# VHH binders against Uncharacterized protein AF_0307: the designs that were tried, part 10

Target 1, 238 residues: Uncharacterized protein AF_0307, of Archaeoglobus fulgidus (o29937)
Amino acid sequence: GSAVDYILEKNFGDRFVKKEFKLWPYYENIKEVIKWIENESDAVAFSSHTARLFDSTLLERRGIKIIPIIFVRHPIIRIHSAYHYERKQVDIFRPGPVIARNTDFKGYVEIRLAIPRQEFNVSNFHVFRLADMLHGEKNMKPLEKALIALKRLPFIGLVEEFEKSMTKLEETVREYFPEFKASVIRTNVQFSPDMPLEERLKIIKNEVGKDFYKKLMEINEEDMVLWEKVVDMYKEGF

## First folded at step 3 (VHH)

Design u3 (from d9, 13 letters changed; framework vhh_enristomig)
Fold by ESMFold2-Fast, scan of step 3:
Structure u3 (fold): chain B 238 residues (1-238), chain A 121 residues (1-121)
Amino acid sequence: as target 1 above (238 residues)
Amino acid sequence: EVQLLESGGGEVQPGGSLRLSCAASGFTFSSYAISWYRQAPGKQREWVSFITSGGSTTYAESVKGRFTISRDNAKNTLYLQMSSLRAEDTAVYYCAARTYVSYGKSWYDYWGQGTLVTVKP
């Protein structure tokens, strides 16, 4: 699992549940996610890689308060991390793991861009996912929706500031669960990268070449805006 | 205007071989990953194979070891060499390409009209 999943399982035990969903179509995913949350009436913590975010009023009208736990990461590092994670998966029926096991990182990105609806896995992923919270706003651009969603979130994590993020998560969750512990839990699962951000970016740039790296930055331009805004929030100590 | 035109489909016996071609025009063919998809009667369209701009290939599990994708950038043509064909390979085969613009504001999906492959005894 992830470090956050471990922390949630440690705090909530059987009241922590995980499930994966088909990402498309949007309304089918949201319908299944909402049904899952309603059916797991004894659960209080939910984790998924594929559950789409949605307008929280859909459940608040039914007396269910939702506190999203979302982390953002440098977009290129996120894509590179996803590639390496998918290479280790045994499920051969999903396109991501199959592509990741059979090509290099550059090829992985090229093929995901070439598949309709798979481009979001390698282009503006964070903006795409956060914009789902404002899906009903028909005339807004995805980045505008994501920035509004960001302002409304009770918590946003930043992978590059993992320890500070865990402290903020603990403070946020303790408003509802006073005995919740994040920063004091001992775990063998590590979320923080094993080398500095700039060094990892240099390695990736060398791996794909300068021209392709420039294209990666361009197709992730909106995610860069979002990520830099979260970085600034963490510098300001919000 | 972007155009993809498939050819080479037909009827073959189980265990037979067939080569599909896709002639591309209207975009910088050599700069993009290009793919083959297929759609069998009563089923959804599924991906078969991809080839990157650099020539790296990836195959769906059902066709791995039997099909070979290749490209000729000088001719702007994509190929699919099919061998050891099975009844389950009966489908309309489509060539597909996707282009994108800087800043990810627009994605342009291009599909050919397809070529029918029928595997029958």
Scores: ipSAE 0.400, ipTM 0.765, lowest interface PAE 2.6, mean pLDDT 86

Design u4 (from d9 with K97A S99T R101V S105K; framework vhh_enristomig)
Fold by ESMFold2-Fast, scan of step 3:
Structure u4 (fold): chain B 238 residues (1-238), chain A 121 residues (1-121)
Amino acid sequence: as target 1 above (238 residues)
Amino acid sequence: EVQLLESGGGEVQPGGSLRLSCAASGFTFSNYAISWYRQAPGKQREWVSTISSGGSTNYAESVKGRFTISRDNAKNTLYLQMSSLRAEDTAVYYCAALTYVYGSKTWYDYWGQGTLVTVKP
């Protein structure tokens, strides 16, 4: 997200680049992402909402070491935040912003769930994205792929543990860029407070009602498993 | 473009009352859950109360029954009615919009400058 983009821009300046891609089909997406990384020869930091994950050996065989920077967040908080973010976008063509501007949060979820290739935005988003690292595995369920991907990643962030995540990011990146600093956000008093997770969930549950909240939990059951694994990793101080 | 401006702070004796206001501009106020936070001298900022876009309210345990959060969407204004004030309520009070999935800057762009409340015997 934007906090990580800010950190990367401050550390790398013009060596930080951003690009968006068509999500579908998968192999065309990763082909364009790999071309982008190869063609931006002066860049070392790359940000995209639509670049899909792939087997890192594809770039390692080409002499390029990649460190994916991925954050997970409580699934319901993520969807609610995404809804409000998309409502603010001046984009008349992309489905997310258009749907978000023309309905309430419940309608946003129901409409996107009903549209092929939009449902992942409101159902098991993190599992969908992480499973891409093992896209070619035909006999594995998405959650299994995501959990294997989690074990292989050099870094995984947890939004609910933002300061610990920044410390871990700094440690991970400094192996390759000794001058890298993630502390600039940590030292700003504006960024220290946060509303408790339980209170945010209670507010959302009150907005949508208990029955719809139950549906949100059900359609995000796999993401809850993944999120809880990352929460446990952060409690263990990995 | 986006601005939150708190007012209504001041000095009050224990047991007294104050009404804080937060005037919002530059965003669609009615679409946001809006919160009050406070920060006492030498302490970390703490959450006080939130009101959802639909009007549902939540309160920190320390202020339940004493503080009332409300909103006026026509005036783009958030309120905090404080009663039975205690010395422990002394703090700078901030209003903030509930945040998006990304971001240190977007997360805190909608914080106001704060208004000081001092409860003195």
Scores: ipSAE 0.000, ipTM 0.246, lowest interface PAE 13.3, mean pLDDT 82

Design u5 (from d9 with K97A S99T S105K; framework vhh_enristomig)
Fold by ESMFold2-Fast, scan of step 3:
Structure u5 (fold): chain B 238 residues (1-238), chain A 121 residues (1-121)
Amino acid sequence: as target 1 above (238 residues)
Amino acid sequence: EVQLLESGGGEVQPGGSLRLSCAASGFTFSNYAISWYRQAPGKQREWVSTISSGGSTNYAESVKGRFTISRDNAKNTLYLQMSSLRAEDTAVYYCAALTYRYGSKTWYDYWGQGTLVTVKP
């Protein structure tokens, strides 16, 4: 139930499909994702929280053109939002909801950092996910890979600029699906923040304390670079 | 100098109980989340349990309901109370503290030397 899922379902109906995968190891994940895309021959829109990104040439060699739909948001706001969303789930098996229900926000961050393969959920999440597009580039650092991936993407959304993001998504998808409409139904999606960014950050800083907030910024410093690049793109008319 | 020192391991029969301790020094213990990990011969190190700085706990599925993690900040000590022990719990148990290095993207994992737990049928 993300805003984008709602839009895709309204436009494509039964041609919109969702599936989750084991995140690790990377090559087993992308093998199953590629198999899913190929086998869902009637589908044109695909959504997953756990499908990892990969080099688009892998599917282009197989005659399939992919348009990734990815959104970036302020990293601290993302982590805080994920914590509160997961707290409301009744899932007794998945780590995120279980941890979120049994601790405060500070504890949620600390516990996820301490568990192998959970740390990326609270540290440089966007960089981690985008760097997957250049996974095979062993000589590049994750941030460098993510910035190159960003330049190659046909679309990047910014949660803090929701309406502009929806307009750009519509323009991008209409190159391939002329009847696609995001603007008609964007008012029905819950993607807009409730309060100004600066105010929400102050509340979080007060909740966790100055020292821990500084640590949150440090462990997300690559995501801050990436987010600021996307913010600048939106100011310049992306 | 950060040091973590585990103790309390030993031999126990299936269904038995053991309490492990981890004595910490060289850092402000109360400010850190501290974890238990284990490693069986020929296998990778496996996460067992974490307790946050505020006292919130989380457990691996394989030990939920059988193990209890706790901390005593006044004594700078972490505990793992193990009950209903099984042959598969046989491993060297390690205490670990995760910190982030200021001004870099490198994590410091402080590890103890380990304590051996053997569950003999």
Scores: ipSAE 0.496, ipTM 0.782, lowest interface PAE 1.7, mean pLDDT 86

Design u6 (from d9 with K97R S99T R101T S105K Y108F; framework vhh_enristomig)
Fold by ESMFold2-Fast, scan of step 3:
Structure u6 (fold): chain B 238 residues (1-238), chain A 121 residues (1-121)
Amino acid sequence: as target 1 above (238 residues)
Amino acid sequence: EVQLLESGGGEVQPGGSLRLSCAASGFTFSNYAISWYRQAPGKQREWVSTISSGGSTNYAESVKGRFTISRDNAKNTLYLQMSSLRAEDTAVYYCARLTYTYGSKTWFDYWGQGTLVTVKP
């Protein structure tokens, strides 16, 4: 996901800012995220791996229009990628990097599933994240919230269709920033995957075993529904 | 029925050691990650350590290097070896099998009754 950050920095320079927020143990940082956006008055592009999503009306009533840039990817590939990313972090306080550095992939998933509020990182992550946009809907299930959020989003990216996603991002952002250029930047950087999706899934299945892979699919059943809807949108030329 | 039974708690001096045990029954022990939690007087339960079905371990920062979690699948037993004990380690220690089950969209939380560890100055 650093490719999008690179594109935003190239287009906006010092008006692009990044910040990480504490999530564990409360899984709450919406107030801090909103204050950050308000306080960075000269910035127009904001990136974070840890910021929770929120109801955009919280900032719209304060005169700030928010355009979320969100990418989804195959849930199992996302979890595997997150594991390898977190292993490289030197953070000694956040559970994710600490767990990742001290176990293999199967252990990483299994330990996170055994600790309340860590399961979201390995079970229906995209659904959990998008559901935050309909915070306050007490009787609506997370998948329902995520699907409504998806319909309301001006943009949704698909990692498996990265080039098409960058084209759609350019179109979407240009409605607000006419000089925005994603295609030119992509030509110079070469954003390409090294391995087909099906082959990566086969490798992961062999790594964790057939039974545990089946469990991974089951605990990500809602994310599969969400991911397949986005895949279908991209097939239709969305 | 799933049952977890802790033992091995007691009083120790600062710097001392204790080994806690958790006897499990009513499920295939070897298929599950099992955790130790603790609750000090007037505080909320905090996570201490987890061991995966494959034996991978992780620890809370406050106990890393002092505590060792292990399992004996043949005996259906989980252990916590505690060394270099401090006054702040005083708590009721719980064995827990916390499993997120997507089909029901819920946690199946199985907790033991706890075993008291008191570190007296």
Scores: ipSAE 0.131, ipTM 0.579, lowest interface PAE 5.2, mean pLDDT 84

Design u9 (from g3 with A97K R98L T99S V101R S102Y Y103G G104S S106T; framework vhh_7yz9_2)
Fold by ESMFold2-Fast, scan of step 3:
Structure u9 (fold): chain B 238 residues (1-238), chain A 121 residues (1-121)
Amino acid sequence: as target 1 above (238 residues)
Amino acid sequence: QWQLVESGGGLVQAGGSLRLSCTASGFTFSSYAMGWYRQTAGNEREWVAFITSGGSTTYADSVKGRFTISRDNAKNTVYLQMNSLKPEDTAVYYCAKLSYRYGSKTWYDYWGQGTPVTVSS
């Protein structure tokens, strides 16, 4: 998400703002997020790792239109990337960074799974986050909520298809900001592609062992369904 | 039957020390990460320390430098050494075996009965 943050900052300058929130409880989180959006009257672009998604009608009733910009990534690659990102946050004393700095990748996953309200960071993360758009639907399973949310979103990015995602982002945002440019700005931000997906997965499998890798796939089986759906959308000329 | 049995809690004065023990039975102890949580009256349970199957440890910021988690796989026991105790450490302490269940907000299979720790000022 740092590349997207760069693009938003380049287009909007000081009208691009960032803030982090306490994730729990859900309704206190969205109350603070809504307050932040309302109070930043000059801002048009908002970035947060911890702002939870909600039904856009909550803000539409208040005269504010929201366009969520969300990216999905292969679940195991996402968890591995989160681990390494959080390790670099040496001055941050939130649970994720603290755990990441003090254990290996396998231990990071084991510990996060064991802590209530931390487990979603290593198990079905995308499904957990997207399901928040239908948080009030208590009779619906999380994956079902996430798939409905996906259909309602004006944009969904796929990290494995970054260039196509940037093109789609530009198209989506230009409906509201005609001068928005992602493709031109991207030429000034070098995107060095990571090694192929299959090779990265092999490295992780070797790091944690076959048995634990199988467990990683099992605890992320819903995210795999969601990720494959997004991959198919991009293959079909979405 | 799988079970966890905690011991070692009690009353101690501020600045004192206690060592908690948790003995496990009914599962392959060495294959699982183990942890300690605590709960204060009126509050949710919070994590204190974890030790992975491989022996790596991590601590909540509030106890880092004061508490040490360790394990003895031959005895199926996990320990929490608590030093420089403060009144705010007063809580019931729980031992947990870590679980891998997707679609659930409970990722720990077993909670012990808890062992109360009271730190007087």
Scores: ipSAE 0.000, ipTM 0.335, lowest interface PAE 12.2, mean pLDDT 83

Design x1 (framework vhh_enristomig)
Fold by ESMFold2-Fast, scan of step 3:
Structure x1 (fold): chain B 238 residues (1-238), chain A 120 residues (1-120)
Amino acid sequence: as target 1 above (238 residues)
Amino acid sequence: EVQLLESGGGEVQPGGSLRLSCAASGFTFSNYAISWYRQAPGKQREWVSTISSGGSTNYAESVKGRFTISRDNAKNTLYLQMSSLRAEDTAVYYCAKLSYRYGSTWYDYWGQGTLVTVKP
């Protein structure tokens, strides 16, 4: 998001560009994303909520090196965050904001689960997005694709370790842009909340009740595996 | 900018009552769940109570039946009515908004706190 966008804009100015795409179908999405990257020949930083990931060798064979900047966070907190963010949008066309404004958190989850191509917003979101890097591997399960993608990424951020993530981002980007600075964000915005992760999860569990919280964990079982792998990476000094 | 301002703390005897208030600004108050937390000297911050945007309430076991959380959306104010106060309720009480954005960034907002001291 906007903190990473702010950092990229501050470092790269007019060489930082943003664009949104239709998510579906997959191959039309990545075709348009690749065209965008090729056509923005003066740009070096690209931001999009709807650009889907793809095998980086597609652009590497064309002489373009891609460094994906991706963050993961606890799946239940991500969904709860998305619900509250979307409620404040006045968007009358996008389904997320419309659903969020017209129901409670439980209703938001249940409705999006029931709608084709909306379910990924409340079920295994990170796995869905990362598995796109190995979209061509039709015989692999999504979680396996996401874990392989994770190992191939030059950077992965963890929202729960935001300051460490910013340090790692700076180290990664500086390999290609020695003047890159991510530390500025620590003085402008407080992203490390006083509320610990465990307390936030207890609040959500109390809000939705034990049974629905169990359902949230079940429909996000793959995302929990992925998130725990990233947590372990950060504990081991990645 | 999001701002939370607590008030209503003070000294009270065991068995007494206090009403805490939290005045909120800089966001659409009615759209968010808002919580009360407390921190006793030398201890970690603990959750006390939450009220959802829809008015559903939850309480920590230690305060259930004694504390009542409520909200006034017209006044952008959160309340905590505390009754049957005990020595172990002595703490700084914080109003908290769980607030984050879709995507990779999130942050919470805390007030400065209001001190509640339960003394015989």
Scores: ipSAE 0.000, ipTM 0.142, lowest interface PAE 15.6, mean pLDDT 83

Design x2 (framework vhh_enristomig)
Fold by ESMFold2-Fast, scan of step 3:
Structure x2 (fold): chain B 238 residues (1-238), chain A 123 residues (1-123)
Amino acid sequence: as target 1 above (238 residues)
Amino acid sequence: EVQLLESGGGEVQPGGSLRLSCAASGFTFSNYAISWYRQAPGKQREWVSTISSGGSTNYAESVKGRFTISRDNAKNTLYLQMSSLRAEDTAVYYCAKLSYRYTGSKSTWYDYWGQGTLVTVKP
């Protein structure tokens, strides 16, 4: 989410703020997130890797309209990208970067999968995060919650369709901030052509071997369902 | 058949050392990450340590610097070397084979658990 952060900072300047939170327990997390949003009275754009999603009616009843900006990505690409990003975070002693620096990609997946509360970083990450919007629905499975959340979101981005995602983001945000520019800002930056998705997956599969790749797909089967639905939405031109 | 058999538990005094072993059979040991868990009376089962298939290790904060996990792939055996033992380390210790099969439940990510070995730390 550095590209989206860059766009928000260029549009909103000092009215764009960032903060990280303790991820667990859930209700303490959302309590601190809501407090942050209320206390930053001059801010209009908020970014966090650790702010968990919640029922938007909690703030709507207080006259605060929230527009979540969420991106999904092919699950295997996301995990591989996260591993390499975290390896570069030297002198950061949070669990993810420490594990990433001290093992190979296979070990990173295995160790995080084995540790309680780390597993969602390598198994069904998007489903885990989106299901938080319906956290109070105790009788629903996580995938069902995530799919309902997806239908309720005013915006969902797809990393593999970055240009279309930026256009949709601009359209969505301009409803509330008419001067917002996402596509124009992006066109002022030089982007290298992205390797096709299937080629990147083939490279990862060759790196880890077909047996481990099959295991990666299996532990991300719910994220694959969610990702494929977002891909279909982008093909339909919703 | 898949088996994980823990051994090496017993009674030790505070500050003492103990080595636990977990003998594995019925699967290709070197292809899997294996974890140690423990459960004290009246408490929930807690994660202690994991060793990856490639030999990388990680530890719970409560045992870091005192416990060392290791594996011997030739002997299909997992070890936990425990030092500077404390009363709060008293628990039944289990080894568990990591599973890559997602079943919608955290407890089923380990497709096999051993029977456990009791460690008692008392003066």
Scores: ipSAE 0.642, ipTM 0.853, lowest interface PAE 1.4, mean pLDDT 87

Design x3 (framework vhh_enristomig)
Fold by ESMFold2-Fast, scan of step 3:
Structure x3 (fold): chain B 238 residues (1-238), chain A 119 residues (1-119)
Amino acid sequence: as target 1 above (238 residues)
Amino acid sequence: EVQLLESGGGEVQPGGSLRLSCAASGFTFSNYAISWYRQAPGKQREWVSTISSGGSTNYAESVKGRFTISRDNAKNTLYLQMSSLRAEDTAVYYCAKLSYRGSTWYDYWGQGTLVTVKP
């Protein structure tokens, strides 16, 4: 996300806005997010780490077209990265940063799983986020909702194919903003060391042990299905 | 077969202290994070504290600095030491083992123990 935020700020300036929303303890903020978008009438680009996704028809009926910009990444890598990111935060109120600063990676996962509505941060994160787009479908499983949402999205990014994702983002956004450019990130955003995915996963497995790593894979089985689906889409060059 | 049994609740004056216990059976206690939750009359059940399998602890902001969670793996027992109790702490306190697998919760709750802080 910081790279995408940089690109949106570069293209839209003051018309790019950011806001965080309360997600705990109720995991509910859709009304607040919609109101924010409506009230920021001068803005065209919106970023949030905590805003829930929602049925875009709620705003389309009011003449507002929404283009979600969502990135998927390997679930275990995402959780590990989130842990290290949250440890750097000085926030004393949000559960994630507080838990991250007071435990190791294994404890971070265990404690989040033990708190209802915090488990989504370490178990099937992408699936539950995408499933929010089909919020009204009470009898459909989260993975089924997420896969339907994926088919309806104008764009889906893959962190492991970042350059291809930025090319697709540029193509998608240019349908509405012809001058939009995403290529400027090549030299203006410092990327993490380019360690192969398999090596990063081995390091994490060694950190937590084989038994806990197996549990991490198990609790993220649905995210693995979703992630592999997106990986296949990128391999096929869609 | 998972069973959790809370004890130690009672009546206390504001500023007082209580120690709650939770006896666990039917699973390998040392391998799991275990939590304390509470529910006041007319309110939703809320998280209070969790201790990881490795002993790392975390607390709801409302109790941080006043409550201490601990575990005794040899006795399969979880504890909550409560100090500086307030009227707002009045609730039934529950010991909980929560497991999440895929899209399904496998949750185990004790019977609860009542804590009443008299104004």
Scores: ipSAE 0.192, ipTM 0.654, lowest interface PAE 5.2, mean pLDDT 86

Design x4 (framework vhh_enristomig)
Fold by ESMFold2-Fast, scan of step 3:
Structure x4 (fold): chain B 238 residues (1-238), chain A 122 residues (1-122)
Amino acid sequence: as target 1 above (238 residues)
Amino acid sequence: EVQLLESGGGEVQPGGSLRLSCAASGFTFSNYAISWYRQAPGKQREWVSTISSGGSTNYAESVKGRFTISRDNAKNTLYLQMSSLRAEDTAVYYCAKLSYRYPSGSTWYDYWGQGTLVTVKP
């Protein structure tokens, strides 16, 4: 998110870089991402909304070790937050902001579901993104790939446990950058979860109605499995 | 049983207009988003336009400003008004209703019409 970008910029300054990529096709995307990482020889922190995940051995073969920084959150809360965020963007070309500005939340979900390559933004988003780490495994379902990717990641953040996530991020990154500090988020950029998860879900359910809420749960069934697994990891103090 | 039946295709010259219709049955039409897709010879099906249950519309960049999607819930009918037609618009046009999504995060329409051919010839 923007909070993670802020702490990376605070820690690394000009060694923190950002770039966006064309999402499709997959192999063209990762080719350009790998080229970007290799060409930014002075950079150590990289942020992108559109860089797709890939097998880390592709960079390890080239002498580059990577630490993916990934956050998950409740799927319905994520979609609702994305809708409101995109409504505020001035972008006249990107589908998300254009759709969000011209419809209500139900319409936003319905329209994105109906458009090829937009549906993942409102249906099993986290599974779609994490499964990319095992993209080459043709005989495995996306949820299976995402769950294996989760076990292999050096770090996974949970938005609903943001403070604990920042502590784990600091511990993970300090293995390679001893002076890294995630605590700056508490003093300079305070992430406030505010409304409890259950209350926010109730508000969304009242906004869209019970039938549509059931539809949202159904189309995010795989993301619910993944999210609950991460919630359990945080409860057990992984 | 969900059924979609397209009509209104034909031959037109560049710059001409056509109105396509899609008659829907077997579901509560007003509750669902419905889309138009097209497929040109030797190419994959491409999305053209979608209208939500609430009437919000969206369009592929190639047809924006030239095509208008609309619906008549009383008649269970979807429309596509096509103007300023180009040779590149030559395709079989399909009406589609989304019921599922693919587990990988891609989507498919479980119900497709038979299609209606639009040919733009000079």
Scores: ipSAE 0.013, ipTM 0.480, lowest interface PAE 8.0, mean pLDDT 85

Design x5 (framework vhh_enristomig)
Fold by ESMFold2-Fast, scan of step 3:
Structure x5 (fold): chain B 238 residues (1-238), chain A 122 residues (1-122)
Amino acid sequence: as target 1 above (238 residues)
Amino acid sequence: EVQLLESGGGEVQPGGSLRLSCAASGFTFSNYAISWYRQAPGKQREWVSTISSGGSTNYAESVKGRFTISRDNAKNTLYLQMSSLRAEDTAVYYCAALSYRYKTGSTWYDYWGQGTLVTVKP
């Protein structure tokens, strides 16, 4: 997410804004996110780690076109990366960093899964987040909502295909901002994959053991469906 | 048959201490993360503490520094040592074993105990 933030800041300058929202332990923030976008009348690019996704028609009927910039990645790799990222934070208040610093990777997964409203951080995270775009559909399962949301998105990024994702982002945004450029990140060696996906997964499996790895796959089976669909889209050149 | 049986509840004065136990049977206890939850009269059930399969612990802010969760894998037993008890700690305390197959709405648990009542009053 820092690479995308860099691209947005380079393209839009002071018209790029960032804000974090209250989410833990039981707060929902869709209304606050919408109000923020409406109140930042001079801004055109918005970034947040905590903002929930929402039905784009809520702003479209108010004359605001929204282009969500969302990335997915292999769910096990995502959880492992989140664990290591949170361990490096000095935050003593937010649960993620505190838990990550006080346990190993297995314990991180188990403790987050055990705490209400924290489980989505280690179980079907992408499905949980994308399902927010169909928040009003109470009778629909989360995976079904996420797959419908995916079909409606003008862009979806894939971390495992970062350079191709940047090319697609540039093409998508240029429909509305013809001068938009994402090329500076695509030529940066720092953002290239340094290890094949299968090797990373083998390392994690060896770290946690076969039985726990199977449990990780089971609690992320919906995210695997979603991730595989995005992988297929990228292989087909959508 | 899988079973979780809480014990050790009772009436205690403010500032007092109490030790809760949860005896587990019918599953490989050492392979599971186990949690304590509580429910006060007229309130929703809230998470209190978790101990991972490897022994790492975490606590709700309201009990941190006052409660200690521990496990004895040889005895298939979970403990919650409570100290500096307050009126706000009055609740039925539940033991729960973490699931990897079932969703219970807000958390993933295979098994819940029947609960043990803790009453803190002068």
Scores: ipSAE 0.600, ipTM 0.841, lowest interface PAE 1.6, mean pLDDT 85

